# VH-VL binders against Thymidylate kinase (dtmk-1): the designs that were tried, part 2

Target 1, 218 residues: Thymidylate kinase (dtmk-1), of Caenorhabditis elegans (q22018)
Amino acid sequence: MATDQKRGLLIVFEGLDRSGKSTQAKRLVESINKKSTESGDASSSPSAVLQAFPDRSSSIGKLIDQYLRKEIDMDEHALHLLFSADRFSKNQMIRDNIAKGIDVICDRYCYSGVAYSLAKGLPEQWVRSSDVGLPKPDAVLFFDVSPEVAAQRGGFGEERLETATIQQKVAAVMPTLRDDAYWKTVNADGDLDSVEKNVFRIYENLDREKPFESLEKI

## First folded at step 13 (VH-VL)

Design w4 (from w1 with heavy chain G102N)
Fold by ESMFold2, look of step 13:
Structure w4 (fold): chain C 218 residues (1-218), chain A 120 residues (1-120), chain B 107 residues (1-107)
Amino acid sequence: as target 1 above (218 residues)
Amino acid sequence: QITLKESGPTLVKPTQTLTLTCTVSGFSLSSYGVNWIRQPPGKALEWLGVIYSGGSTNYNAAFMSRLTITKDNSKNQVVLTMNNMDPVDTATYYCARKGYYNWGDYFDYWGQGTLVTVSS
Amino acid sequence: DIQMTQSPSSLSASVGDRVTITCKASQDIYDYVAWYQQKPGKAPKLLIYDASNLETGVPDRFSGSGYGTDFTFTISSLQPEDIATYFCQQHNNYPWTFGQGTKLEIK
């Protein structure tokens, strides 16, 4: 018999370091799975999964991790393509989960990849084209944080892309990638719990009936 | 700083096509969607449609068969085309910018509006 | 389509009065309601979105509340410059729909 379950949602969390993005992605996955258990649906699979990019545990991701920890150097074009390859290595997993009714919550996606490469001065058309064909998110939750709040959340780490200079350039580029048909800007200045409630309301209102598509442009 | 301005004909004959241009400044059409809304004399506002920053559109089903919204990001222009005008379409037409935060389309900046009269 | 029923249609009040206007949605729309001020011959101005979030630059005498289907808009102390028509708009689902408006007159 044909399944009667609704499809899963692809939801992407984007934002600068110190925006609370990663914490909120984890909390959303936990909330979805907790509510599934509380509803008495004792399915053997989770209702949502978290996918961070880059996946530092994969073969591709280990190379990216070495670069980020300053253990190796590589050409910036090669790095851009490795980040893109890392995302495409999860392409079928994402599509399979969506088809099974499992939500996929991504902590970063192609928008981070494009923004960082543009911030480094790589050619815009080339940078924007490499991720075409990835699954299109049902929503991009962009975590917008004021300079005052960002300053209170601590200093920067020691990894290659964590400097204040790179973060400033990424902040200037990221708005140019916005498509407000499916980007939802979240005011990240609030406390963790208030932002979490806002995120969950956006999640609840997303339309599972619209077709699942592939990105045709970034 | 942020402005939207509607321009085009103010008098249209029945069955003619209306073309209105919304010229924007102070923000980029590549970052913000623009909606068209009209207000018939003495009546509630009616949403017509939107073009989003990525170029996709959504139209009110009541007008969808005769309505097209396009844009040119480099000219800062959004264009409304509405076919087969009728006297009932007499209204002030507004373009408005989609709000930045959270869910759905609410309209944080509006043009001054242009009254379009449809009469023989 | 989601219907927004607004009341009253007209209201007279004195400077300093507390003014309330209500909107009722035909279905649950969470808190996705915006409120606008429209002065004669002018375009609408956004005051509130998400039922209670005050738009930047809007005086704090304006407020909103509600969740689900019942929403209120309040001016805590009416000022002479507040003469206008006020209306609600739901931003939960297409098509975006508006209340008929409340014409506010100052006595």
Scores: ipSAE 0.831, ipTM 0.914, lowest interface PAE 0.5, mean pLDDT 91
Fold by ESMFold2, fold request of step 14:
Structure w4 (fold): chain C 218 residues (1-218), chain A 120 residues (1-120), chain B 107 residues (1-107)
Amino acid sequence: as target 1 above (218 residues)
Amino acid sequence: QITLKESGPTLVKPTQTLTLTCTVSGFSLSSYGVNWIRQPPGKALEWLGVIYSGGSTNYNAAFMSRLTITKDNSKNQVVLTMNNMDPVDTATYYCARKGYYNWGDYFDYWGQGTLVTVSS
Amino acid sequence: DIQMTQSPSSLSASVGDRVTITCKASQDIYDYVAWYQQKPGKAPKLLIYDASNLETGVPDRFSGSGYGTDFTFTISSLQPEDIATYFCQQHNNYPWTFGQGTKLEIK
């Protein structure tokens, strides 16, 4: 691991609730680590790790979790900044793993943070600015699901941001955040195995020789 | 509904600069990259370059010293500038939208093209 | 650059015939191949991406297959309106490159 010349990849999974993105993020991490074990690499370090945002186990993430579960209220600007702070609290961990050759698979990232805050009507320039400086993904896999398929899958609207109204507004905002230089749209209407094969093919083709950069804009 | 249209001069003298404008409708330049491709008479298509929805560019190394692609999202315009034109650059020039799904650039919608002749 | 080599360079067939065109990549490109139809004097039209995914509105007589370096494009029953030049394009790595084309004519 310590002599590995190939860097890890930062791969971000984005999409609406019920898009299947979280399941696919877990499956990708499992597939990467399974192939590492099968090739005889019995390293104590995994070849990939999963990082969900918000990290509900951290101090910042616990506050966000209380808000999402309707246990506390807070100003929407404060909430936006807490989501951003939660991501920045992982900045060095991400960079360290990438340097060690460990892939980091993020379940949501700054694009979710921006999309939800814009959906709430917060000022666009302000909303887009707070996450500048985070590590730039090698790819954003955006899971695009039709409204009909999403409705059939169901979900539970217990949390504050899980209403149909919020999800509809987020769906309208997400296309405006797309940068198709590194966003890859995944058709999420397919069955689980078909989507998984597509995701792994995209993963295999990503360029590890490209410099690892920071986001200059969102 | 989705359209791309190339406009600009059809005749250019050697050494002059070609400027072509691609005007788009039915989609946003903030969401989709636009590529430039040319087809010399009777020859295969050649990819020139792309400007992505976020504003970054990539150019074919064979042309990169004399290509610039810019855009104005509010005007729905993508502009190709190609310096130092030569008669071998005579071709039909197309702008095309980057496909939505999966990997790399394939081109799901094309303009009708504009023939540019480079001749003294 | 990834070279895309098509065969045949030209093809003559009758209405109703099954037509097959092949494309070989100079290196492994997974399934990242697109196929285009270009009618005389017109812009290319996308038929297939990712080797086998049919673009919306394209008739189901068109199909594609392949993985790695060898790719096949098929018209199951040739129609008069299919007179065109067909070409493949790899979309795996920069620069995006095209096959030289196959000119399809009706006998």
Scores: ipSAE 0.848, ipTM 0.920, lowest interface PAE 0.5, mean pLDDT 91
Fold by OpenDDE, fold request of step 14:
Structure w4 (fold): chain C 218 residues (1-218), chain A 120 residues (1-120), chain B 107 residues (1-107)
Amino acid sequence: as target 1 above (218 residues)
Amino acid sequence: QITLKESGPTLVKPTQTLTLTCTVSGFSLSSYGVNWIRQPPGKALEWLGVIYSGGSTNYNAAFMSRLTITKDNSKNQVVLTMNNMDPVDTATYYCARKGYYNWGDYFDYWGQGTLVTVSS
Amino acid sequence: DIQMTQSPSSLSASVGDRVTITCKASQDIYDYVAWYQQKPGKAPKLLIYDASNLETGVPDRFSGSGYGTDFTFTISSLQPEDIATYFCQQHNNYPWTFGQGTKLEIK
């Protein structure tokens, strides 16, 4: 007997480096959990968990982190597979939370992985196949930031993939991955509070009654 | 330059099927959804349906039983098929691109429209 | 379906006048309203989306506001080229729905 409990939502934040997506993902989780605590009824106000990819605290994520910090070199194919493995390592967690009515908010997902690998010139069919079977997001919030605004934000260039050349290539690839049925492009040039309000409106409009699906293609 | 252009018959008999083609340029159908909207003479606009960049479709419930939208990304074409046409379906038919930002479908680029008359 | 009630149905104003059109939604739709300009024999042109965002290339004399159920479209200084029918549209829920339109004429 299908428990009358509504499922959780899977929401993915995507965007270039320094787009503000990480900050907004955190704020969304905090906002959801605050409301849940205030309502006292989990059935009416779901809770949320934040999952960043890569998970730099995991064994796989640590290897990825070493690469990103330029401490080690790695074959690009191996790197791609490690990112996929990192996501799949959280597959059950995501599904379990969704089944319990808990929202899962992801900072980056498979689209970043695919975009970066394609930007590096890896084979398209191969790159797009490795993440098939992952949970399909209810929404992808793509943070679109202008180069001018991004440049004003500090910390760019510290990691291996934070180069202008790579970012430009990734930016060119991202539109080719978009399914605008569930991708929502957020103008990330706005102030923090305005963007937060916009994100929350999108969140409130999502449909929890739709079937939870897996990615059949990317 | 972004363009959309509707093509097909301008005269349809009652009970016959209408087939319209929207040819797009300046953007990829793999990146943008395309909507169909019609406007009877002197009346308001009416949304018919959409095919999104990933190939999924959604239809106005009022037309769901009669309407099919398909596309070929390689040909830059979206096709609308509407069955059992009636004189009440006389209208200018538009294809329009889905807007880029935020929630829902607004329409940032339109075709010029094609007047379809349903008459015996 | 969400109903968009637009008013007035017709309006006549002089060059330089401030023009205001309103649209009321049958339910709360946040700020998800678009406004279009349609000249005779032409396709609609997007002017505003998300109630207040001006589309690229649109003159700044056009503006929009509103949140929830009540929305307003404004032309700050009417120009001769602004003769057209204007439509509001909600993009919050399927099916997408339009207002009845406002025919704007110049005296």
Scores: ipSAE 0.917, ipTM 0.950, lowest interface PAE 0.4, mean pLDDT 95
Fold by OpenDDE, look of step 13:
Structure w4 (fold): chain C 218 residues (1-218), chain A 120 residues (1-120), chain B 107 residues (1-107)
Amino acid sequence: as target 1 above (218 residues)
Amino acid sequence: QITLKESGPTLVKPTQTLTLTCTVSGFSLSSYGVNWIRQPPGKALEWLGVIYSGGSTNYNAAFMSRLTITKDNSKNQVVLTMNNMDPVDTATYYCARKGYYNWGDYFDYWGQGTLVTVSS
Amino acid sequence: DIQMTQSPSSLSASVGDRVTITCKASQDIYDYVAWYQQKPGKAPKLLIYDASNLETGVPDRFSGSGYGTDFTFTISSLQPEDIATYFCQQHNNYPWTFGQGTKLEIK
């Protein structure tokens, strides 16, 4: 009797640097897993895993990390393809977890990759094609932060892509990638707890009965 | 300035098909979903369906069998087609933009609406 | 479908009065409620979304509250220009549904 086990959800956090998306992604995973442990019924409560892109611990991710840290230079096309490859390297992991009913929470996904490459002036058709076939998110939580709030948050400027110019360009491009069928824009100017509560409500409203699909376009 | 405007026939015969066009300006259909909502005279609002920025649609189950929503991003137009019209379908029809934030569809900009009368 | 039961159906108040409209959902919908103002012969205008978020450009005399099933819309000081029908709407689940409306008149 095929245990009517509901599939896991693929939830992607997107947004500019310092939008708070990474912190909130972690909090979501922790919240999901905490509830799972408290219910005592591991079969009835979802668990979650966090996946950041790029995965800087992987072979591909390490190369990307070197670029981001300004240790090496790289052709922009090559860089774009490496980011795509990094995501595809986790394709099976994502699908396997979803099939097991485990939620996969991603800190960044293909939309960041596309947005940055477009902001750099790479060909649009080419840039949007490389990630086709990846798992389609059940939700994209786009963290919209005002420039004023973002500027108050520390750590900006350490990496190659953390420049005002690049961030402005990416900010302009990102909305063009939006599919508001599954994109949920979160006001990220609020306090951490309020934002967390909002994220969790969105999470709870997601439909696990919908077919799990692959990206046909970006 | 963000605007939506409904256009089409204001009189439809029973059993005929209604076609309404929503022309938008001030924003891109590639970035925002557009909903159709109707209001019979003196009655409450009723949601009909939506076409999202990516082109996917969702319909009220009550109308799914006879309602189709399409769009042309390049023309900034959304089209509603409703088959087998009945006098009970007499209403002001609105197109409205999907709100930007958080969960679900609320409607932040509306067209002025067009009264469609179904009569023999 | 989620039912939104709005009350009262009609209300008459004086300029300067505090006006309160309520909407009850048939199930828990968190804070996903919007409120609209509709003047005669005009399209609805969004006033509040997510139960308490004031839409840009809307006067601060308008407010909303609630969570779960019970929601409240308030005008702190009624103005002559506020004569309209007001609607609540849930944006938690398909299909989106509206309250029956409250017709507000000035004495």
Scores: ipSAE 0.884, ipTM 0.933, lowest interface PAE 0.5, mean pLDDT 94

Design w4 (from w1 with heavy chain G102N)
Fold by OpenDDE, fold request of step 14:
Structure w4 (fold): chain C 218 residues (1-218), chain A 120 residues (1-120), chain B 107 residues (1-107)
Amino acid sequence: as target 1 above (218 residues)
Amino acid sequence: QITLKESGPTLVKPTQTLTLTCTVSGFSLSSYGVNWIRQPPGKALEWLGVIYSGGSTNYNAAFMSRLTITKDNSKNQVVLTMNNMDPVDTATYYCARKGYYNWGDYFDYWGQGTLVTVSS
Amino acid sequence: DIQMTQSPSSLSASVGDRVTITCKASQDIYDYVAWYQQKPGKAPKLLIYDASNLETGVPDRFSGSGYGTDFTFTISSLQPEDIATYFCQQHNNYPWTFGQGTKLEIK
């Protein structure tokens, strides 16, 4: 690596369903890559890749997708472990990209997995243990949206976990998972452009000189 | 209701160690960081350090060598320890909660503050 | 460290007047500025964060603006209860730093 090469950033988008996190994650990746292309210098302007969890194109992700679409039923423990397996299947990819100076933007991560399982009443110690060892995000952008606003957005209720009851329980659990050293809460009730600007400012302020770490606890 | 309250000695001798405790209510230390800020009489505010919800800390470099911040989530307490106190350290000391939104630490809730005088 | 230069150091105005305080940062800090009100013998109270976001419960006569290095705090119509010292604070980079303060009095 050239002496001036900085590592990539791991940025995770978290939030309730229909919080707008997926749209903003895509916009961030596009903005980063656009800037990189315009500069023509990878050392001065990094590129980015988008990774959604679950990866519904993978074998594991397809099984999860069937559950979410109510095509199959599954034991909640098995489901939790499948989500963890899905994330770990991308472990090397994330680390390799970061080492190359490529930013990895994740649509959901381990926090959603833990929050949903806890909301369903699974044992806390067990739920929080399965994702230990994953790459630690440089930032978690938590999209805080009101349940009322989320419910008004198109597509709510189409999947198994998109119910008011589940969302309320998940919302109550999420604050217990927050480490506000690297969690950044974004008001997701705002318009798309203003939120995008906020997200980009946060991105620009992240420190690439810090060591890349693994999660020791959730 | 959210509250923070500083407690500890109000008089410290030079070279001695100051220990202050911030007791919080209305929120969990596992969800919010707590900052320490001081204000000398008639002067501007000065940030000292922070302990975040996950337990990590960050300090003002000017105080890093003599400042330690710890917490006990179960007791709802944050503790500031500052060594080698000097009369120049005379100030009102505040604990304050980290703001909820966006980037950086702004302070949305404050304790009433405690005046600490360093004198022989 | 980022320096926050606040002006004026003191201000006297009449009830109903528009009051303006400025803060200049030593470097670009986007919109990451907070404003506080401190009454005599009391702790600071948060009024504005992110340069222009009004804290919950704060009267709408208080406002803030700015981006980059120049920031403005405004009271649209000064009230008797607004007698206090006001501080700006940057929350962009460690260490967090404050302005020198503006003491506001009513004529």
Scores: ipSAE 0.917, ipTM 0.950, lowest interface PAE 0.4, mean pLDDT 95
Fold by ESMFold2, fold request of step 14:
Structure w4 (fold): chain C 218 residues (1-218), chain A 120 residues (1-120), chain B 107 residues (1-107)
Amino acid sequence: as target 1 above (218 residues)
Amino acid sequence: QITLKESGPTLVKPTQTLTLTCTVSGFSLSSYGVNWIRQPPGKALEWLGVIYSGGSTNYNAAFMSRLTITKDNSKNQVVLTMNNMDPVDTATYYCARKGYYNWGDYFDYWGQGTLVTVSS
Amino acid sequence: DIQMTQSPSSLSASVGDRVTITCKASQDIYDYVAWYQQKPGKAPKLLIYDASNLETGVPDRFSGSGYGTDFTFTISSLQPEDIATYFCQQHNNYPWTFGQGTKLEIK
């Protein structure tokens, strides 16, 4: 049985706000699960699950949500560690799903956490260290969108991390986190359907035989 | 603005070790992988290996036992070391930047190349 | 290794002609093909990646198409400066492999 069961993939979607990444993450999960149903798979387990970070429904996530909605303040080091704790609270769920052959699609991951904390001026070595030991993605799909296209998708930034100033600093930091051995840059300027087809093609070509690893650096 | 330049010896004797340095400008080695490719005179291009922005490497199995690629991000340098050179290794050696979008390694910027002749 | 077979090996055409070069992969490589132009004594120049995406600054007369194993590179109206060797490269899986090239000459 083990010879026929392939492990799941950990795929991380990263990008600035209004890049379309969240929509594309949802579409990928839907596409994977739709194809599983169409093949006659009667299993009650999905073939893919979506995990957004932060998880605003958990105890940790409710504190993060209060901060983001400007209801509370907290020290930026404490906030960074809460985001990291939120990710580690899903560590075993991710590993269990991968072992069962279930793909895990993350909408944001440690790269967002690092980029936002660096944009706020926190010490780089400290910021990069807290998420070491999380599951290593099989791919990071980075959604790169031009400022012109992002502006056409624009809305009000009502939450704390949605200001133009912070987003601009994050945009400058995020490329420094890229490891092009497994980061795949997606041109997000195209229409939603074209981007979706590109994302699915990348997904289909990922190697499930490669060992599943933990992050040793970020 | 984006440039790569190969430097090192142009004549190497059989059995000696070749060391070539690729000096880059206009982009960061912390963001882009760099590949080494060679072209024997009158022959097709042959991929040797890559060092990715995160520092991991991959080598063509045909050269794996003789080949090491390293880098120093602060010096903007990628170094190819190839042991036990033979006259059949005579070629123009290029370093090239990994393309930005989508899948796999295609090469969007190339150095001008350096001809290395292996002869006694 | 994925083999890339180009056709023809040499081609002679007049200025203004439509030129077509083909490349066949030994395995399905989706659309992960790049096309390069190499002038004598010079480094290759990337023209196309992902079979059909023109690299920035490449003239519109160059185009590419294909999916799976069969790929086509086209110059819609040949110019004198297009004298070069053209070759494909698959970027689907290691090792990255190149076609043997097509030498393009102007009549």
Scores: ipSAE 0.851, ipTM 0.922, lowest interface PAE 0.4, mean pLDDT 91

